# Miniprotein binders against a7ua95r516to809, part 51

Target 1, 294 residues: a7ua95r516to809
Amino acid sequence: ASLSLLSISDLVPDLQFIFFWMSNAIEILYFIQQKSPAYMQTIELMDDKAGSKESLLSATISANEEAMTILEEVIMYTFQQCVYYITKTLYVVLPGLLDCNPFGTEPSSEQCRRAAGVCVCAVCVMPEAVRRVVSVFQTTSDLLQQYQVHSEIQSQMFAYLFFFTNVSLFNQLIDKGPARGWFQRSRVLQIQASVKILLDWAKGAGHNHLAQKFFAKFCSTVTILASPPQQLSQMSWKALCAEHPSLKPVQLHRILTQYQLMAELGPLPIWQPSSEDEAYIYRTVDLLESFENH

## First folded at step 16 (miniprotein)

Design jk9
Fold by ESMFold2, look of step 17:
Structure jk9 (fold): chain B 294 residues (1-294), chain A 86 residues (1-86)
Amino acid sequence: as target 1 above (294 residues)
Amino acid sequence: SDEAERIALDARRMIEEAQRLAEQGDHEEAIRLLLESVEIAARSGDPYLLVKVAIYAIILALQTGDEDVIRRAEEVLRRAKELLYS
C-alpha cells in the first residue's frame, strides 16, 4: 500500500544500516579519546635512540587528530542521515494530530481497565493519528537501544526530533489554523489532549526535559488559544510576553489578533505592543519557524 | 625494532592503496586490501593503523551500494575492533 511507503516500519532496514555504522564510529571515537593519553605516555617513556622518539610522537599526534576528525565527520553525516529519514516520516504523520479527536471511542484495553478508577470517561484511547507519531518516536528509541548508541547521542537525536515536531505543528497551526477551524475551542481542547499523549510518552521514555524545552512554542500557542477570550483580553501585552517568553513578538501578536477575530471581540486592537516591539510585530519573515538547527 | 617498522610500512602502504582504489570507485579491490591489511596492522603495534582500517571500512560501507562490499566491510570492522580492544 502507498500509505506504507512513508511509515517508519518501511524505513527500519535503512535505519538499522545507518545506526550500525554510526554506533561503531561513536564506539571507536570514545575508545581512542580514552586510550590516547596512555599510548602517548608509552611513546614518551621510550629510549630516544637515533632521534626516532620525537618523530614517532609527532606522527602519532597527527594520526590521532586525523582519526578523531574523520570519525566526528562520519558521526555527523550518519546522524543527519538518520534524522532525514525519521523526519520524513514525521512530516507525513504530524498534520493528523491537528485534526484528530482523542476523546472519541469506548475504552477496551488493559490500560483503560486499570485507569478506570481515576476517571469516569474513556481517556486511554490513542487515536490512530497520535499512534502513528508515537510509533515513530518509539521505533527510533528501540533502534537506538538495540544498537547501543551512546546516551548523549540518543538525547541529541530526540532533541532534534522534538524540535522538528514543534516547528511542524507550530507552523501549521499559525499558517493554516484559522482556515482549518483549529482555533475553535473544542478543536483546541482536542489538540491539547493529543499533545499531552505525546508529552506523556516523552516522560515515560526519559526525555521529559527535552520535550518540555522544545515543545514550548507550540504549547504556549495552544495555552493562549485555550484561554477564555474575555480573560485574555484583560491581560496586558507585557504580561502576555512575560507569560509566553518562547513566542516572538510577531508570533504572539498574530495569535492574539487571530483569536480576537475568531472570538468576535471586535476589530479594534486590544493588545498594545511596547514601543520596542512595534518594529517586530509586522516582520512576517519571523512568523514561521525554520527547520534548520541552531 | 626493524621488523615492526617494516610491518607498519607494509600496512600503511596497503591502507593508502585501498584509499586510492576507493576514490577511483574500485570498492571490491579497496575492501580486499583493507581485509588483508587488518592482521598486518595489528602486528605493527601501532593502534592508529587499526583505527584507520576501521575508519575506511566504515566509510566504504557508507559509500558503496554493493552488498558484498558491505558484508566484507562488516568483517573488516569486526576484526579490527577485536584486535584493537584486546
Scores: ipSAE 0.795, ipTM 0.947, lowest interface PAE 0.5, mean pLDDT 84
Fold by ESMFold2, look of step 16:
Structure jk9 (fold): chain B 294 residues (1-294), chain A 86 residues (1-86)
Amino acid sequence: as target 1 above (294 residues)
Amino acid sequence: SDEAERIALDARRMIEEAQRLAEQGDHEEAIRLLLESVEIAARSGDPYLLVKVAIYAIILALQTGDEDVIRRAEEVLRRAKELLYS
């Protein structure tokens, strides 16, 4: 079987299966949390002629803790499996965002092309590369709602998906950007427009806070690269660090170096690192982000 | 009360045996026993026996890979929830 055909639509049956069992585990966990006090009060009101009420209450407390522990483990396991499947599809589609031109893209859907001038969905208006990413997020959102997954778990899932997206895009931009020409101004402006479309989707889906938190590093990178030279050359290292706290010194230094090359700027003393950051601009081990949450 | 205690012991025994069978890989017998235990657990008056039946049905469905076992686990879960929420 070919692994190169991985798409979110191919994984929907597996995700439906996992979401069904995860949502039921969550439902039961919340049910016992809600009903436990009333049940224990029933035990305390029981006739204690045999003197066994305290033993029954103790056993009931123990059963409650055991059930909650097992359910929490099941929920964590199923959550991790969902994330694994979804991020495998994201990994395939995310690189296209760095190559797409949102300013010249026509609707790519056969349905949207036939309805030109009256496109009825935001997905059909988007460039294909952006549409593929949004489709993964939207499919995930639709499945979570279809299976009535608790809103706290839905938020945790999108927190991780946005984290993964940020790491993937940032690492590829930093690592491959010079060879792929992604630091050229026209490409940076195209990337910025594509990211705006993703952020607009996240806001409309009710995830604006999560997107602001987890896309900060990639967005800061694009914002710096998109800045006009006259404006950026007036900002000191200290000012850039204060405006972009998500960027590590080695990352900011690399971004400014690429910017200087692209804009053909001469040496800029104002971009000399602060004394506290000087030791850190050469920590290449910190240049790329880890996919592990620490 | 004495009848409820006997029923609870019967349900607990069946659930524990189903768990052992599942750990040994006999998923077909495990789910059959869980399905039989649902009504007995409900009659015991102990809601945590129904919760345990539901939990083990979920775990078995996630572990098995056998479509017949999964289908029966869905039925066990549906029935356990009906009785639990009643």
Scores: ipSAE 0.801, ipTM 0.947, lowest interface PAE 0.5, mean pLDDT 86
Fold by OpenDDE base, fold request of step 18:
Structure jk9 (fold): chain B 294 residues (1-294), chain A 86 residues (1-86)
Amino acid sequence: as target 1 above (294 residues)
Amino acid sequence: SDEAERIALDARRMIEEAQRLAEQGDHEEAIRLLLESVEIAARSGDPYLLVKVAIYAIILALQTGDEDVIRRAEEVLRRAKELLYS
């Protein structure tokens, strides 16, 4: 099947399988964590017949530690598998956000499968490209809830997915943006609107803080690029650094340089990096975000 | 009790053997042995043996790709949980 046809719905059975086993592993972990102290206390209260108590306690501690370790490994493994499948789907659908015109009149082709009729939910009224991305997150949320996955694991899952999404979108925008015309103001405004819809969904889903945190780089980039030349040309390098602390100096410099080229602005001394940042603006290795540093 | 210790030893050996079989790719025999070990583990009175059985059932289910083994792993897990919560 063409990677372009891969939908999150196609991965639901695999995800359900993994989430089932993950949730059971988490449940057992939680059971041990809750019951082990009481069990150990019971052993401690036993009559010490010939050092058997200490040996039993030691063996129990060891068994508890072993079980906890293995369960954590299983949980981590299953978590990683879930992330792998979900991010694979995101990888396919995320580029569509950058090319999306959210102001277009094309109705979403796929109706929400939850409603027997015309669903007017926020997801159903989204542009198709945005809806596809949101559908990945919504499906993930639904599955996590279905299997009653612990809230911490849910938060970690969304944190990683938002991280991945930000890195992917940021890197694509920085790398391909100039060539694809994504730095053009009209296109930037479309991207900004599309991202806003995603962020609004994340807010509605209870993930506002995570979304704001992990999308900061991409949002900052889009905000700068969406700024009118008249406004942005009045902002100093230091002011831009302060307003967009999520951007590394090299990233900000790249954005401003490309903005300058796109807007046909002459040299702007006000955007000149500080002497402190001058060494950092040439660190091209830091230009793109890494997927490994989450 | 000496009997409980003997039962625990037997359960442990069965679980270890199941693990070895699973590592060798003998998933069907591994899960069969795990299923047998659940009841023995319960008789030992050691909850960690039941936990261990459940863990290995989970691991085996994730590794096997065999639907029958997966179903049996679910059964092992269910039974282990029932006994843990009893």
Scores: ipSAE 0.758, ipTM 0.930, lowest interface PAE 0.6, mean pLDDT 90
Fold by OpenDDE base, fold request of step 18:
Structure jk9 (fold): chain B 294 residues (1-294), chain A 86 residues (1-86)
Amino acid sequence: as target 1 above (294 residues)
Amino acid sequence: SDEAERIALDARRMIEEAQRLAEQGDHEEAIRLLLESVEIAARSGDPYLLVKVAIYAIILALQTGDEDVIRRAEEVLRRAKELLYS
């Protein structure tokens, strides 16, 4: 099957397998963490028969440390495998979000499988491109819940997935946006609306804080690009930096430069970088976000 | 007790052998030994032996492509958990 047709549903069996073993590893880890102190205390309270107690305690400590280490490795491995599969699916569906017209009347072809009839749930009324992205996150959430994965691991999973999504969308917008017309105000407004639907879903799913945190850069970019020229041309570089602290100087400069070109604005002295930022606006290596720095 | 120590030693040896076999790619024999070791580990009274059996069952399941080995690993894990929570 071409990578382009990979649905999250196709990965569910593989993800279920990994989540099963991951959840059991986590459960055992927590069991050890909870029981080990009491168990060690019971050894410490035993009658000291000729140094046997100290040796037993030492052996128990060593066994605990070994078990904890191995479990952490297993959990990390399984976590990485889950992330790998989920991000592969996101990679396929995320570009569709940027090309989506959420104001179009095209009915979502796939109704929610949960309802025997016409479902009017928030997911079913989503534009198809947005729904596909949301479906990845929803499936992940459903699986994490199904296997009762610890809330911390769930939070880490969503943090990473939102991070990945933000980096992917941001990099695509910065790199390909001008060529694809995504910097046109009408297109930006479509993108903004699509992302709002995603953020509203994340809020409804209990991930509002994580979504706001990890989508900040992409949202800032979209907000700037969605701003009317008359409004944005009155904002200084310093004001824009202050309003959009998630953007590096080089990123903000690129966005403003492309905006200027798109809006056919002459050079705006008010958008000139500060003397402090002037050295950083030429750091093209910092323009795109890295996937590795999370 | 001397008997518990002997049982614990036997369980450890079985688990170590299972690990060795798994590393050699003999997943079927490895999982068989793990399954046998669960009950022995429980008789030792050392909960960390049961934990170790469970861990190796998880690892073996993740490493193997054999569905029967995976199913047996699930059984090992289930039994180890039952004994850990008893």
Scores: ipSAE 0.760, ipTM 0.930, lowest interface PAE 0.6, mean pLDDT 91
Fold by ESMFold2, fold request of step 18:
Structure jk9 (fold): chain B 294 residues (1-294), chain A 86 residues (1-86)
Amino acid sequence: as target 1 above (294 residues)
Amino acid sequence: SDEAERIALDARRMIEEAQRLAEQGDHEEAIRLLLESVEIAARSGDPYLLVKVAIYAIILALQTGDEDVIRRAEEVLRRAKELLYS
């Protein structure tokens, strides 16, 4: 349907509001976590008779538990609201990354042709589709810093945003790739370059570990599809599984099937699943990833 | 002492009434009571009463749509934090 908020900049006031209150809840939670042991110890060392000291300590423990529970609920609620708004914009902009050409705006240039042939060339430019995705990540990062959100919560938020990005891109590539021509060699190389721009942003922003972890499935897919036929055909199914542990057997099988079609390597299967994996290569319920995790 | 217990009871009653008013939709009166309760909660010597005031200010700000209530909730929160961290 029609989204009234198509860019992250339109959501900034709403995000500023939520981040302000969330960051304060986090601040108070960490304060009482840090101070509670010392405060309880002060009560425990209090000069008192039995019963009175124990009653005060018990009441204080109960008050601490209540405060922690409510603060955790508030933080969870506000975190989910932030993620909802951010992923709403991310969902709209991510498909364009699969259609864009990051190899510059001058397709006839010698530098551009060399870049496509794995030559060292400084012709890759951030196309508008990639810029829109980076803008979502950068705006989120700027807001988290502006409101001094605790670093653990910042990491959790980017972990989820990278997870969401991976699932969205992977599912669209697998589901729509044949119809959209995204498995063609030139397109795969363009997608690979676009993903590299995102990974470079994540590295520069201090989130390299999170990006490596949560983009693994999509990156593995693109790496396989970008591989030269002579290299990929020499790898066994077992070797591919070991190199790409993020891919389920049904996913790897689908990717290799599309690769074989795109590279025109004939109808006979090149990669033979292990006996253990053969039971799973047709489990279509496992083909697409869920946006939910635990 | 008996004075500290009376102050704590008074603060607790104000905070509970503010929560009840917020549940009834009277956000303006709820935040007014929370603001009044900040100093009384601080005088009680119980840090968890200040924490409760701050928590309810945050919750009220998140559930209301009233800009004046939000502004007052920010003041409550700022003052409660100052007293809590001191």
Scores: ipSAE 0.795, ipTM 0.947, lowest interface PAE 0.5, mean pLDDT 85

Design jk9
Fold by ESMFold2, fold request of step 18:
Structure jk9 (fold): chain B 294 residues (1-294), chain A 86 residues (1-86)
Amino acid sequence: as target 1 above (294 residues)
Amino acid sequence: SDEAERIALDARRMIEEAQRLAEQGDHEEAIRLLLESVEIAARSGDPYLLVKVAIYAIILALQTGDEDVIRRAEEVLRRAKELLYS
């Protein structure tokens, strides 16, 4: 059956259902893994006057492998279902990150002027578009913790969600950026600030390593685009590749081309691809990232 | 040991029949049989029979759309885990 794209709050009952059964499957899997050696030892210590101990041990090993296989399949199925629901909501809310202004114009400046002794806004109010993305991540984190999902599975889920986020943002920026004006310098700086809010959330949630790994391509892209022309024009193709290894040659070439257009620069010899990379800069099939390839 | 072997065989037969019933779409009878098998599986002394009961309760809950079957699957799982752990 086809599903409508809904907010994460509308999907919480379905996610709660799936997390409940997935967490129980994980719990049983880890219990078997932990207790199986001791159980096998009890069989080995049995009296074996009838000569059936070896047969029983063999059958027990087979039962253990069968149980683990089925549990792993259940866990994979339920994991994929959770990811499906969550990425449906991410797909809807992620484009807003490319259009929002995280700097804001005036957040309660009048109230701060009157309160001379207290100048803190302890609660950071995110731009609405950023808040919607953070809400998806935070709701997912809260559900995983509520159902006591094993930390390794939680890490795998956020690895995929960050991968999905990176692919979605990168592909939209590359594909729609020229028409939407997203390569203008002021806009790139706003995008960079919005992504920093997401990275700060990930750090506070204990997923900093995963976010650094899986946002690398999008972050490299906006870092290059945000660079002042005086600095970027002094960096060779090889230096840019070394500093931004997450970018494929065709991707780096496209980013530099858009930079030249918006900064009103002509072709720069220092940005000529290496001989090795020149074969790859026109591979359009490699320009956009696949959601299935990570 | 002859009685323990019979108990284990009875539990296996019940679990296999519950799986067959679930494949036929008879989720109500499948979960009833799983619930009945929990105590028998525990008495068998084979922990992997309890694990099978728990696994099939999880699978049935995920495949059915019947709220009563889901509620009963939660009870089967709770009881199987209680008997399996300590």
Scores: ipSAE 0.801, ipTM 0.946, lowest interface PAE 0.5, mean pLDDT 85
Fold by OpenDDE base, fold request of step 18:
Structure jk9 (fold): chain B 294 residues (1-294), chain A 86 residues (1-86)
Amino acid sequence: as target 1 above (294 residues)
Amino acid sequence: SDEAERIALDARRMIEEAQRLAEQGDHEEAIRLLLESVEIAARSGDPYLLVKVAIYAIILALQTGDEDVIRRAEEVLRRAKELLYS
């Protein structure tokens, strides 16, 4: 299938398979962690017949360490596979979020899988492009819940997915935004509204803290771009750095430069980087976010 | 007991042979041997042998593209879990 046609629904069987085995590996890991101390204590309480107890204890410790190591590897492998499939789907649907007009009246074409008939839930009333993104996260949440995956693993999964989403959206906006017209105020307001819908979903799903943390850079970028020229032109470089600490100096400088061009403001001395930041604004290698830094 | 130790040794050999077979690509014989080893592992009284069987069933299921092997791995896993929680 062309990458353009890939939906999260097409990956559900593969994800279910991986989540099943991952959840069982996690369950066995927790079983060992809970039972091993008591089992070792039982061996310690056995009558020592000529060093057999020490040998049995040593063998049990070794078996426990081996089992724990292998289970951790299996869990990590299955986690990575899940992330791979989910991020592959996100990669396909995320560009649509930047082009989305959430103020349009067209209902979502896809009905909620949870309801028979016309559903008026928050997901079903979403713009199609936003709904597709939310559907990836919702499907992930539903699968994690279905297989009763431990909350820590769920949090790590969503942390990575939000990280990936932020990096992808930020990089696309910075790299392609000027050429695509995404820096135009009307388009920025559409993006801001679309992202707000996603953040509201994340809040409703119990992931508010993670979403606020990992979307900070993209949200800061959109907030700056959505700011009225009259307001933003009164903010100094230092004030903007303080207000948007998630942005590197090079990133903030790029955003402000593109904003200046888009808004036809001309050079603004108030946006001049500090002497401390002046060397960093030219570090183009730091302009785009890396997917490796998670 | 000497009998429990013998049973444990037999279970370990079966699990090791199943692993060797799986590494050779003989997933069908590997899973058959794992399924047989579950009951023997349980009789040994060593829970780590049951854990090892379950782990190898998981690994084999993740490595194989054979639906029958996957189904049998689920059976091995289910049975190992039943015996671990008994």
Scores: ipSAE 0.775, ipTM 0.937, lowest interface PAE 0.5, mean pLDDT 91
Fold by OpenDDE base, look of step 17:
Structure jk9 (fold): chain B 294 residues (1-294), chain A 86 residues (1-86)
Amino acid sequence: as target 1 above (294 residues)
Amino acid sequence: SDEAERIALDARRMIEEAQRLAEQGDHEEAIRLLLESVEIAARSGDPYLLVKVAIYAIILALQTGDEDVIRRAEEVLRRAKELLYS
């Protein structure tokens, strides 16, 4: 099937399979972690018949370490597989978020999975492009809950997914934004509204802190671009750096340069990088975010 | 006890053979041995043998494309968990 046709719904059976086994592996790992100390103590309290106790304890320690190692590998493998499938789906739907007009009357044509009829839930009233992204996250959340995956693993998964989403959206905006007209104020306001819907969903799902953390760069970019020229032209480079610490100097410089061109402001001395940052604004290798940092 | 040690040794051999068979691609025979080994492992009184059976059931399920093997792996896992929590 072409990547373009892949929906999260198509991956649900595969994800269910992986989540089932992952959840069980985690459960067994926690069982070992909780029971091993007591079991070892029981061995330690046994009557020492001619060195048999030390041998048994050593064998038990070895068996524990082996089991823990293998389980961690299984959990890591299954986690990676889940992330792979989910991010593949996100890759397909995320570009639509940047082209979305959330202020348009798009017919809420898709039924909420929770309702047999027309649903007016927060997800059903979302623009289609936003709903598709939210659907990936919601499906992931629902599966994690269904299989009672440990909260730490859930947090790690959402952290990665938000990271991936931020990197993808940021890179697309920086790279394609000027050519696509996404730097135009009207388009930026659409993007800002779309992202707000996503962040509101994340807040409602209990992931507010993670969303704020991992979307910071994209949100900062959108915030700057959404700023009125009269307001933004009064902010110094240092002030913008301080307000948007998630942006590298090269990224901020690129955003401001493109903003300046789009708004026809001409050169603004107040946006001139500091002497400390001047060397960094030319590091084009740092312009786009990498996916490798996770 | 000498009997528990003999039972544990038997369970270990079965689990090791199941692993070897799984690595060779004989998933059907591997899962059969795991199913047999669950009850033997339980009789040994060594919880780590049950854990090992559960782990290999999980691994085998993730490695196999055979739905019957997967179903049997779920059975092994279920039974191993039941015995671990008993």
Scores: ipSAE 0.780, ipTM 0.938, lowest interface PAE 0.5, mean pLDDT 91

